# Designs tried in a protein design chat: VH-VL binders against b7j9k3. Part 25

Target 1, 255 residues: b7j9k3
Amino acid sequence: MTTEPGDRAWVLHHYPYGDTSLIVELFTRTQGRLGVLAKGARRARSALARIEAGRPLWVRWLGRGELPVLAQAEELGPFLPLNPLQNLSLFYVNELLLRLTQRRDPFPDLFQVYEETIDALCSEPGEGWYLRRFERRLLENLGWAPDLAHCAECGRSPDAASSEHWLYQAAHGVFCRAHAPDAAVAIEAAALVWLRGAMQTRSMPVWNSSLRRCLEQELLVHLGGRPLESRRLLTAYLRRTQPAMTIQKREEHSE
Below, E stands for the ipSAE of ESMFold2; O stands for the ipSAE of OpenDDE; V2 stands for 0.75 times the mean of E and O plus 0.25 times the DockQ between their complexes.

## First folded at step 9 (VH-VL; framework fv_tislelizumab)

Design f1 (at its last look DockQ between E and O 0.51; V2 from the best seeds 0.00; counts 0 for: pae E 2.6 > 2)
Fold by ESMFold2, look of step 9:
Structure f1 (fold): chain C 255 residues (1-255), chain A 121 residues (1-121), chain B 107 residues (1-107)
Amino acid sequence: as target 1 above (255 residues)
Amino acid sequence: QVQLQESGPGLVKPSETLSLTCTVSGFSLSDYYVHWIRQPPGKGLEWIGVIYYSGSTNYNPSLKSRVTISKDTSKNQVSLKLSSVTAADTAVYYCARVDYRGSYLEYFDYWGQGTTVTVSS
Amino acid sequence: DIVMTQSPDSLAVSLGERATINCKSSQSVSDYVAWYQQKPGQPPKLLINDASNRATGVPDRFSGSGYGTDFTLTISSLQAEDVAVYYCQQYWSTPYTFGQGTKLEIK
């Protein structure tokens, strides 16, 4: 008896190749990112014609070169019913993987996080806390996550119950009030503690925009200063679909 | 209803210390941060710095050695001291507000009217 | 320091026409850009935050766009009260920096 080869995967991206074929970028459970040639996938009656992002696949491929041939792709679940903002968020997660990982570099823990992110993305109306969790977990899996438990200068730890701000410096870590570096940004101590925890809050935390800034700065270090196209498109979409953003004003005390 | 008002001397002698106060009303310094920003005559805007709720500060590196920002929350005041002034410190000085409890991003939703400081011998 | 460079330094636009002011950062600042209007003898007034979000009370003829390094403030139909100096500002990292300003005039 033999064990059939194959793997669970998601389509990150594809593009035409020749008249009838696709090159498909997969994120697989056991092999990490994998580029495959889907021969004849654009033909009307192709067995491979249903290779679409937005659902899990069981894939089998042939060859050990840089571009193996996709032999089989079976749908393992329903198509994700994403609104346009959720689709842009999925594009963002996929672009992060395309830009920051290498083909044939396995990240089984990151694959689990990717699937958790997709599940959370499907349950939310749009951009949310799950993107901040994915960004942090991605940095952790790639070995680029800073120590958030200790001030980089003195070793003091943030206290989640404190109203104290801390300072975040991409590529250099976090600093308590006494050790502020010149080029850093403020972040609430509770956000640092959230980033160290399970990050399972479904609602966006009150500090989400500042948290997004910190994570985006960290990612941009590794993107060579070149921002993601998906973030640009997401920002453009939010501009068209949100009425004028009002600067949020807290209820002020009357005198 | 929300108000920020800068006050201080209009004229400061070179090498002395410039001292300004921003008095706020209609909001609490426990919920918002006040930054200092200046505008030399005929020039653009320069961020000076901020004092956070915790008492720590963040200053423009160009001014860091000469700047002290402090606060008195019981008086709703944020103060700026700039030591060893020269003619280059002649400017309109503004205090401006950032919402700490919202997005906590440093764009300034309310500004004071500004106070003109001239450094002259 | 992140340098914010505005163009043009001065702009004259006919009443009712479109005015366009550009701001370029020396490195990516994502969408962390604000725009301010400053009329003579007045403090700056917030127009736009996060590159494209109009502040409370700002007429919808003002719009902002951009991401990364290139940002634009647009006034779709210039009114007489729009004569002012306009500044962009980044809040990506300290020190927070402003553009040099663009003086907008009616012609």
Scores: ipSAE 0.506, ipTM 0.778, lowest interface PAE 2.6, mean pLDDT 84
Fold by OpenDDE, look of step 9:
Structure f1 (fold): chain C 255 residues (1-255), chain A 121 residues (1-121), chain B 107 residues (1-107)
Amino acid sequence: as target 1 above (255 residues)
Amino acid sequence: QVQLQESGPGLVKPSETLSLTCTVSGFSLSDYYVHWIRQPPGKGLEWIGVIYYSGSTNYNPSLKSRVTISKDTSKNQVSLKLSSVTAADTAVYYCARVDYRGSYLEYFDYWGQGTTVTVSS
Amino acid sequence: DIVMTQSPDSLAVSLGERATINCKSSQSVSDYVAWYQQKPGQPPKLLINDASNRATGVPDRFSGSGYGTDFTLTISSLQAEDVAVYYCQQYWSTPYTFGQGTKLEIK
């Protein structure tokens, strides 16, 4: 039995497999998404009962097939209870990975971003900038990120110091006003500059709506026009708990 | 009190340029976008275009070649020009507000009463 | 352009009864949908934004739902003052487009 080396992993999702086992979708540092068969995980007092989304694990697996057997799972940190918003945010991030990545395709950079995103959603609940960062990094890692540095028509670059609105079009990138396409999302130049940058600092709250819409449209193209259930739920939750007027006021004062 | 009021000639001859003004009060054009929407008699609503805070504009592709939107923030006025009008341009013309403070979502929370424009020889 | 199609074109509902208006988009528009009420001789009035958020001052009997391509405006208990034409609108992408309207009358 060839034992694969251990790896740091996060549980994205798990499904019942038979009466006693689980199929577990992991996001690992060196293997990318990895599906494993967790035998006996559904049994009472199973050591594998620790398989939960939002908790980092050290895992070992046996086999070279599409679904190797989970041989070892160790917790790498304490369990942190998540509130509904945090859970929905995690669910959203995980669903993106599940739907848009392929198994056994490693993204070490994205893995780091994933961990940072989880840390951020735990420490800064309600701040969506880290989700925008994750969305952009996901697209970049998958090779699907449009160029945000140049108008797709004339090559002009957004100026962060300018209050000029640019136009974002999914799959095509950005356009200056002179070359605006028929269907597009308006977005501030400074927001585009942030989005194409390192994104080490939080975005301005006022940009969040535009950023969200741009990235949602881009992701939707790659999702085959089928929106995420997690996003629907997250949006619904936010609408319920944070009325539009309250959000606008908060963002206005943050300018 | 938030108010938008459209004004301009109610009658325009074919091939001429329709010119309308939207005067706003109760809010600043620095805090809100103003859009133009029209409604032909007995028909639905058609989005014409918008002028953003920066002065940039976005027009409906169906009207882009004929439409010009501008603003004078100091006068709290937004202008619409539609060139080469035909009978198909007969409609009630509305200006409407969008709050972009913290959001760039384009739904219209306040509307003017509208001004009727008839294109006739 | 994204086409917004309302159904039905006209609706007659008894006072106190539920009225339901549907709006379908030609492609997914997420929750970027607004609903407006327009009475004769008046401009449209915002009722719902973001598919389900009731605008300020709008009675509780009005509600919106939907995500993606199918949206619904519901009046839980029709009042006499609710007689109007109702429009859905998408603001997912330009050009922003409206449904053709639904005329709501009292039965």
Scores: ipSAE 0.468, ipTM 0.807, lowest interface PAE 1.5, mean pLDDT 90
ESMFold2 (binder alone), look of step 9: mean pLDDT 91; pTM 0.941

Design f2 (at its last look DockQ between E and O 0.53; V2 from the best seeds 0.00; counts 0 for: pae E 2.1 > 2)
Fold by ESMFold2, look of step 9:
Structure f2 (fold): chain C 255 residues (1-255), chain A 121 residues (1-121), chain B 107 residues (1-107)
Amino acid sequence: as target 1 above (255 residues)
Amino acid sequence: QVQLQESGPGLVKPSETLSLTCTVSGGSISDYYVHWIRQPPGKGLEWIGVIYYSGSTYYNPSLKSRVTISKDTSKNQVSLKLSSVTAADTAVYYCARVDYRGSYLEYFDYWGQGTTVTVSS
Amino acid sequence: DIVMTQSPDSLAVSLGERATINCKSSQSVSDYVAWYQQKPGQPPKLLINDASNRATGVPDRFSGSGYGTDFTLTISSLQAEDVAVYYCQQYWSTPYTFGQGTKLEIK
């Protein structure tokens, strides 16, 4: 049995184990994803019943095996109830980590980006730029992010000041219009430059939907063609509730 | 209010160049990505290509060597040229739009009436 | 190219009954699917975008569903005016492609 000094962590997911226990998937600062056994967590008066996704914790665990025992969990920071969009966005970010990372594989930069993403998710209305940043940083940390600085054929660089747009091909990179491949989608040069930078925006960028398609295509390559349930639900929610979509359709019937 | 109307010659000889125009009324072509789509008689739809708000173009690989799409903002028009035509190019030709300030996604929320082009020896 | 395969090719449904048209893509297209209605001598008309979003002015009896490779257009109570050919379309990747069409008739 090994006693750890403690670590900052987030709950990604949990599910039942045996009669009274949970298996909890944590994303930890120092160890990456960690599966832990939360003994007795389903008992009616268990203190561990506070283990929910979207809560930062200080955790301690025991053991060096595949499934250490959760010895202590203390919530860090206030509890805030999430609205449906925030919950779907959280589910999406967590599902990406669960599907694309391995246990005990540390990603300290990604851990920081995860925390910034959850903070933005709780503070910002709507589905926004912070998800695109998380998606890009995830791909970078896993070694799957394409070079966005040069056309894959000729080496030209996108220029954010131009009104030019480029072609994006998952697993193959970006192309200027002269070298467009058969299976690609349009993306603005400014969006490519944004993806290479700090990705800090105070409002939804005009190219957010184009970015979403490109990043989703890239992620799907690594998901083995099996899409995320969270993405399906999030997309359905946004399309039913987005006022701009409704206004666009009404305009076509006006004189 | 926005109207799209295709125009051009209805009959084109084999090996010549098919030339069509899409005229936009009640709006500006600078607000749209304009696509060309064709439908051979009794068959389904085939995407030809697009011109983006930036003037960039992208074409279906099956037609890339023969197709040119261009725009004239002063006349509020988009043009399609298809060279070296054969009987296989006989179809109804549509222009269609995507609002580039919306979702940036290529579903076509408005179509022109279509113009029939017959390639006949 | 991503192949969009519709089934059935032709469908006859009694007035007031449910009509169901399926579309399958040769690879995942997420929810980037639209549905169109085309009546004789007319251009296609957008019914559904993003797999499930009903376009403005489209009657409530039309609905879409699906994600990934399998998509469905449903007409909950068929009306005489719904006789048409229906097409699905993917906009996941170029070239954008359409299904071969499903001809809907009154039984």
Scores: ipSAE 0.510, ipTM 0.766, lowest interface PAE 2.1, mean pLDDT 84
Fold by OpenDDE, look of step 9:
Structure f2 (fold): chain C 255 residues (1-255), chain A 121 residues (1-121), chain B 107 residues (1-107)
Amino acid sequence: as target 1 above (255 residues)
Amino acid sequence: QVQLQESGPGLVKPSETLSLTCTVSGGSISDYYVHWIRQPPGKGLEWIGVIYYSGSTYYNPSLKSRVTISKDTSKNQVSLKLSSVTAADTAVYYCARVDYRGSYLEYFDYWGQGTTVTVSS
Amino acid sequence: DIVMTQSPDSLAVSLGERATINCKSSQSVSDYVAWYQQKPGQPPKLLINDASNRATGVPDRFSGSGYGTDFTLTISSLQAEDVAVYYCQQYWSTPYTFGQGTKLEIK
């Protein structure tokens, strides 16, 4: 049996399989999500005991089936202890991948975004822009991003220089003021332009509330109406540790 | 201290247009969203609509065809017009807003005392 | 529209005892839920936002919990001044909607 070529991977999740093994869900650069059987990983002093979320691995596996055997796992970086916020953020990002991606469906672009998200998570704890970026890029990579460049009714385009509000509706896209649907989330034009990926800058903190709502609603559609536990926990943590006043800023607008 | 105060005629005839004004003090309406909410006697609360700091408006679909919300920045006032009123429009009318500036979360920290409007011939 | 359904419609609780009011949404609204207290002749007063965040000046005996579709307002030790009608509200999506209200009285 020929060994598959090695790949860079992150551990998303693992769970027991039998007395001595683990099933490990990996996110890899070239294979996408990959489930592997880590034989003996639960044994004392196993070299595979280093399988944990939050650190990159180089992995090799044997077999072409649904659960190939993990043949090799090497650490590609040092262990970095994460605080509760960082852990919850990682948990959230990983759960999105676990629930919304299929195995053996590679997303090299998303893999890069994932790594960048983890880096930002470690270097800029408490910031939300990298999560919003990940959510946006996830939807894009999965082909679920709606047309946010045009009103779904009239085709008018939002102008980033305008302070006008637009209406976002999950699964349907965006609407101008004149064609507002019955149910929607208000979003400033500039924030909407960022949401569609038309800006090469970070999102503004003041946009975070609207962006969170829009992206959460869109993701929930694809989650079959079942919210993420990780998001619940993350949200609860943020509410407890960061008063709303801390993240709210006065919006500047031109009238 | 932020204060909202509703004002307008307490009596309106059927088929006429209800017109109310919300005067805001202690803060600029250009920095916040201002909402209108009503409560029929002995009943619950109904959201009517909102005007954003940009001047954009969004209305409850159930009232959209009859509702107009506008603002006068110079007077720091928000207006509500409800056309073709019936007895069903009899209610206490409130204007309200959120506390945090720049918030897109639509819960209501500040309320006016409300103004009673009765629709009767 | 998202329907918010409170239970019970009315509640009588003894002084010093726990009062619990439930609110169910017709679809998931995440944590975008607020609770209000309304006394006769007064506008509603915000108690809780974001399902569990106590508003400024609200006594510690008030607490909110829930995520998704099921939400709860709890008064740990009922006081005489807590007699009022309580409303839940979602701000997940327009139109913003309220529960039908729960009348809380002293037993």
Scores: ipSAE 0.702, ipTM 0.876, lowest interface PAE 1.0, mean pLDDT 91
ESMFold2 (binder alone), look of step 9: mean pLDDT 89; pTM 0.914

Design f3 (at its last look DockQ between E and O 0.44; V2 from the best seeds 0.69)
Fold by ESMFold2, look of step 13:
Order: C-alpha cells, then structure tokens, then sequence
Structure f3 (fold): chain C 255 residues (1-255), chain A 121 residues (1-121), chain B 107 residues (1-107)
C-alpha cells in the first residue's frame, strides 16, 4: 500500500475538450507548468473540483507524457469571487506564465512569488506594486533580468538617495548619466534599487509609470514583440476607472 | 504659475553655433525635466533632447553629434547649443516640461512660447 | 525610430459634428501616446496623455482611445475654437516622435 504524491497547483487557463472535458494548464509546486486532461470536468456532477483560476487545488495526475489525465482535484479553500480588476490582474499574471514558461520546468521560487501575488491582488485594491514584483521575479527566474546594480558601460552603482536619473535600454541593461545609449528611457535610481530588493511596499511609488514602461519593454523582448491581450484589457480598465491627472500624486494615507 | 520663456538670437549664420536659453519663472528647474523641441516652418515637431532634473541628458540620435543641453540652477535656466547649423535648422524652438515628481513620462504638459531661429547668410 | 502616421492629413467638419483623427505607430508603443492641439501662432497644447487621459482644463468633447499601434482622437461636437493642427506623439522609446499633423477645419 503505497501512496502517489499529490501536488499543490493553480489553474492558469482551460479550454473545452470533447463534450464534457477540459484541457487545463496548471502551475504546480513541484513540476512547474503542467497540461492535463480533466475528463468529465464539465459534467453536472463531476467528481473533480470546479476548475477555475484564483484558487489553490490539490491535484493528482496519471501519466508522464505531455498531457496526463487529471485523476483528482480538490479545492484547498473556499470560493472568493473576484472583482473585475482582480480578474484582469490574475489573467495578466497567468498569461505571462503561459507565454514565457515551458511545461515541466519547475520554478519553486517563482511558485512562491505567484502565490504571494495572488494573495496581494485579492487583498489590495487597484493595480499595485505586486505586479511589478511579479514581473521582475519572473524575469529573474527565467534568467532574463538585466544587472541593475551596475552601469553596463562603467560599473557605477545606483544610489537610492540620489536624484540622478538612469537610462534603461531593454535587452542591454542600465546606464549612468555619463553613458546614455541611443534608444533609452529614463528610470529613477530609487526604482532600480527597489527592483533589487524585496519589492514590498504599502503603496505604488511616484515613479511607477517609468518602472511600468521599463518592465514592459523588457518583457516584450522575450514575448517576441507580441504584446499580451491581458495587458491591453487591464490597462484599458485602469484608465477608465482611475484616470491620471497631469501632475498628480498617489498618497499612502488611505492605507 | 510656472512659465517658460525661450530667448536667443533670431538670425544665425550657416556653420555657426545656435545658442538658446529657456528661463523658468514661478518655479524651480529642479522640479522638472526640460525638453527642447523644434518645428520647421510649415512642418511638424521634432524632439531634440532632454536634460533631467539630475543634470543627465538624452538626445535625438539625428542631432546628438551637434547638440548640447545644459542647465544653470543659479539662474534657473536651461541652454541649448546646436553647432554647425544649416538652413535645415531654421525652426521655432520650444522648451517644454515634464514634472519629474508625477508620471515620469515624456509627454509635454507645458510649453514655452517658442523662439524663431532663421539660419541665413 | 518609431514613425507616427496620422490620417487624414486634413479634414473639414461641420460645427457640432464629430471629428475623428487616427494615428498609427510603426511599432508597439503600449498606451504611451499623447495628443496635442496647436493653433496658429501658438505652442502646442497637451490634450491627452497615456492614450486616453484628458489633461487638466481640456473640454470633455475631446477623448482619446487606443493601445499598441492604433490610436484615435475624437472631438464629439466640434466648436469654432477647435480649428487647429493636431499631433500625436509616442513616448515609448527614444527618440520621441510626433505624427505629421492633421489640420482640422470648419466645413
């Protein structure tokens, strides 16, 4: 009487297969992304738990090929409905994983960051620091994060106390004022230092727009110039619900 | 209210250096990115470059070999120098700002009135 | 360089009618697009930033939309004071570039 191990997983997306089944992309703790066949998952009385993003599952599967059969799926917590912003943020994080990772490629640190990101987006209103943290950690885990500690030309380091702007060039790194490359955009030294740290904050910093641009440019290099539909939808939603005014600041007072 | 005013000679001879000054009043240049943008007669707008509040610069590659932007915080001024000018450099020259404490993105929410520079013998 | 191409180059619209100006970028620019109005003898004036955010003091009849490579400025009910040249501008990557302009006239 031996037992087969289960695994903790999250649903990234799913699509119909046949009349009653789903093909499901899971992000698992021990195996990374895993595609599975969820037989009978759309049947009225399925033995599998409801397959949806935003909830952790305990899963077991049969087979070692590219599309094993999902044998068991049990919810590890109650259903908490997501508002539209939370859904769009989740869709964005999931699409990043789907586009940038390979099946059966474990990333245990990224799995923990993913869980922290889901917790933060469910608990905190609005687009926040946790998306920037996820973007950076994803790039780090995939080996695509540029060195932010040193100017790519001279090795000088950014100082968070400095008012100096640095130049960011996707695929090429960061540059101090003395070594500005062509086709580069400004980023604050403090933003570079934040990206090197724990990236945990109570509110988005005032430099979040330049940070967003730099991270998006870096991700786009690895997306082959093909932007994410989820990013478009999330951005459109944020602009409609929280339009920025010229010369506007976001304050920490509401927390 | 912050105001930007460009000044300099209206006529510059070919091969000389065009020198312009942007004077900021009602605020400090340390609160803003200052950009230079030009507009040839009857044509569109061309970004020349920027000086950041830190003193760093970034220039349009098409002009980089000929352009220098600098600042003098004691006079609250930003300067533009464009060397080896030709008739193609005839334009209205604007200084414009971005509030670096805001979005940190390069859209120009305030423009000076512009100064016309003609390059002619 | 990212080329910003506006269409049409000019248009004439009756007072009170809708005017629509399109701008296409040669590369993906996310939503980092601004729109400017320039009246004769004046500097450009910011209307829209981040593709859809109306700048302070800009009338409600001006709106922007778009993402990626395709952007639109709309004037919902044209007023006489809206006669101007309109420019789009990208700030995704340097050099920051402007469209060629669209001249708007009263028909």
Amino acid sequence: as target 1 above (255 residues)
Amino acid sequence: QVQLQESGPGLVKPSETLSLTCTVSGGSISDYYVHWIRQPPGKGLEWIGVIYYSGSTNYNPSLKSRVTISKDTSKNQVSLKLSSVTAADTAVYYCARVDYRGSYLEYFDYWGQGTTVTVSS
Amino acid sequence: DIVMTQSPDSLAVSLGERATINCKSSQYVSDYVAWYQQKPGQPPKLLINDASNRATGVPDRFSGSGYGTDFTLTISSLQAEDVAVYYCQQYWSTPYTFGQGTKLEIK
Scores: ipSAE 0.705, ipTM 0.845, lowest interface PAE 1.3, mean pLDDT 85
Fold by OpenDDE, look of step 10:
Structure f3 (fold): chain C 255 residues (1-255), chain A 121 residues (1-121), chain B 107 residues (1-107)
Amino acid sequence: as target 1 above (255 residues)
Amino acid sequence: QVQLQESGPGLVKPSETLSLTCTVSGGSISDYYVHWIRQPPGKGLEWIGVIYYSGSTNYNPSLKSRVTISKDTSKNQVSLKLSSVTAADTAVYYCARVDYRGSYLEYFDYWGQGTTVTVSS
Amino acid sequence: DIVMTQSPDSLAVSLGERATINCKSSQYVSDYVAWYQQKPGQPPKLLINDASNRATGVPDRFSGSGYGTDFTLTISSLQAEDVAVYYCQQYWSTPYTFGQGTKLEIK
């Protein structure tokens, strides 16, 4: 049996298979989401015990079937213990990939965004902009991202300098106030400009609620109306630890 | 400290335009959303519309064709106009907003006392 | 529009006893739900936001729970001053909508 070339991978999820094995869902650079059979991974002192979410691996596998056998798994970096918020954020990002991507469908750009999201998650715990970035990039890579550059009705473009509020509607995109749909979320023009851009810098805190709601609604469409458990848990945690008092006045952000 | 106060005519004739003003004291309307909500006698609450801090507006689709919300920042006032009124528009009208915590979620922790508007000949 | 349906329409509870009001949304609204108390001749007063966050100044006996489509307001020990009409509200999407209200009385 010939081994496939090695690939950089992250563990998204694993679950027991038989008495001694695991099925492991990986997110890889060149293969996209990849399910592998890790034989003997549940045995004591298994060399495959390093299979866990939150750390990068170099992996090799045998076979071209639906569940190739994991042949090698090497750690590419140190394990860093995550706090509850970081763990929930990782769980959320991983569940999005598990629910919305297909196996053997590579997204090299999204893989990079995923790694950048993990880095941001570790370096800026409590922030949400990198999750919004990931959500948007996921939708873009899957070809599901609505156009945020034009009113879906008249083609007018949001102008960040105008400070106008636009109306976001899941699956349809954005509308100027003159063409407000029946159901929508209000979002500032500058937030739309950020969201459709490179998103290399954090979003303004005042946009957090709107961005979160818009992207949650958009993702829910593609989740078939079945919300994520990770989202529920993450939301509950954030409400307990980050009350509304943390949102600053508009004037403070306009300077 | 923050107070909202609705004002306007208590009686409006059918087919005329209802005009109300919400005067905000103790805070600026430039930083927050201001909403209009009404309550017919003995009934529940109905959201009319909102004016965002940018001046942009959004209305309940059921009233959209008849409603106009505007603001005067110099007076710290928000206005509601409802055209072509009928008996069905008889209600207590409230203006409402969120507090100074900076939340732009559309729940309402500051309310005016409300102003009663009766549509009658 | 998202329909918010409260149950029951009216409730009579003895002093010191638990009162429970339910609110169901016609579609998923995450935790974007608020609860209000309204007494005669007064505007609504915010009790709970984000489904479970007690507003400033609200007594500990009031609590909110729920996520998705099913929400609950609980008064752990009913007091005389709690006699009022209670409303749930979603702010997930426009138009923002309220439940029909639940009248709470002392048994």
Scores: ipSAE 0.912, ipTM 0.949, lowest interface PAE 0.5, mean pLDDT 93
ESMFold2, look of step 9: ipSAE 0.677; ipTM 0.831
ESMFold2 (binder alone), look of step 9: mean pLDDT 90; pTM 0.926
OpenDDE, look of step 9: ipSAE 0.890; ipTM 0.933
ESMFold2, look of step 10: ipSAE 0.673; ipTM 0.817
ESMFold2 (binder alone), look of step 10: mean pLDDT 90; pTM 0.924
ESMFold2 (binder alone), look of step 13: mean pLDDT 89; pTM 0.924
OpenDDE, look of step 13: ipSAE 0.897; ipTM 0.939
ESMFold2, look of step 14: ipSAE 0.641; ipTM 0.815
ESMFold2 (binder alone), look of step 14: mean pLDDT 90; pTM 0.928
OpenDDE, look of step 14: ipSAE 0.900; ipTM 0.940

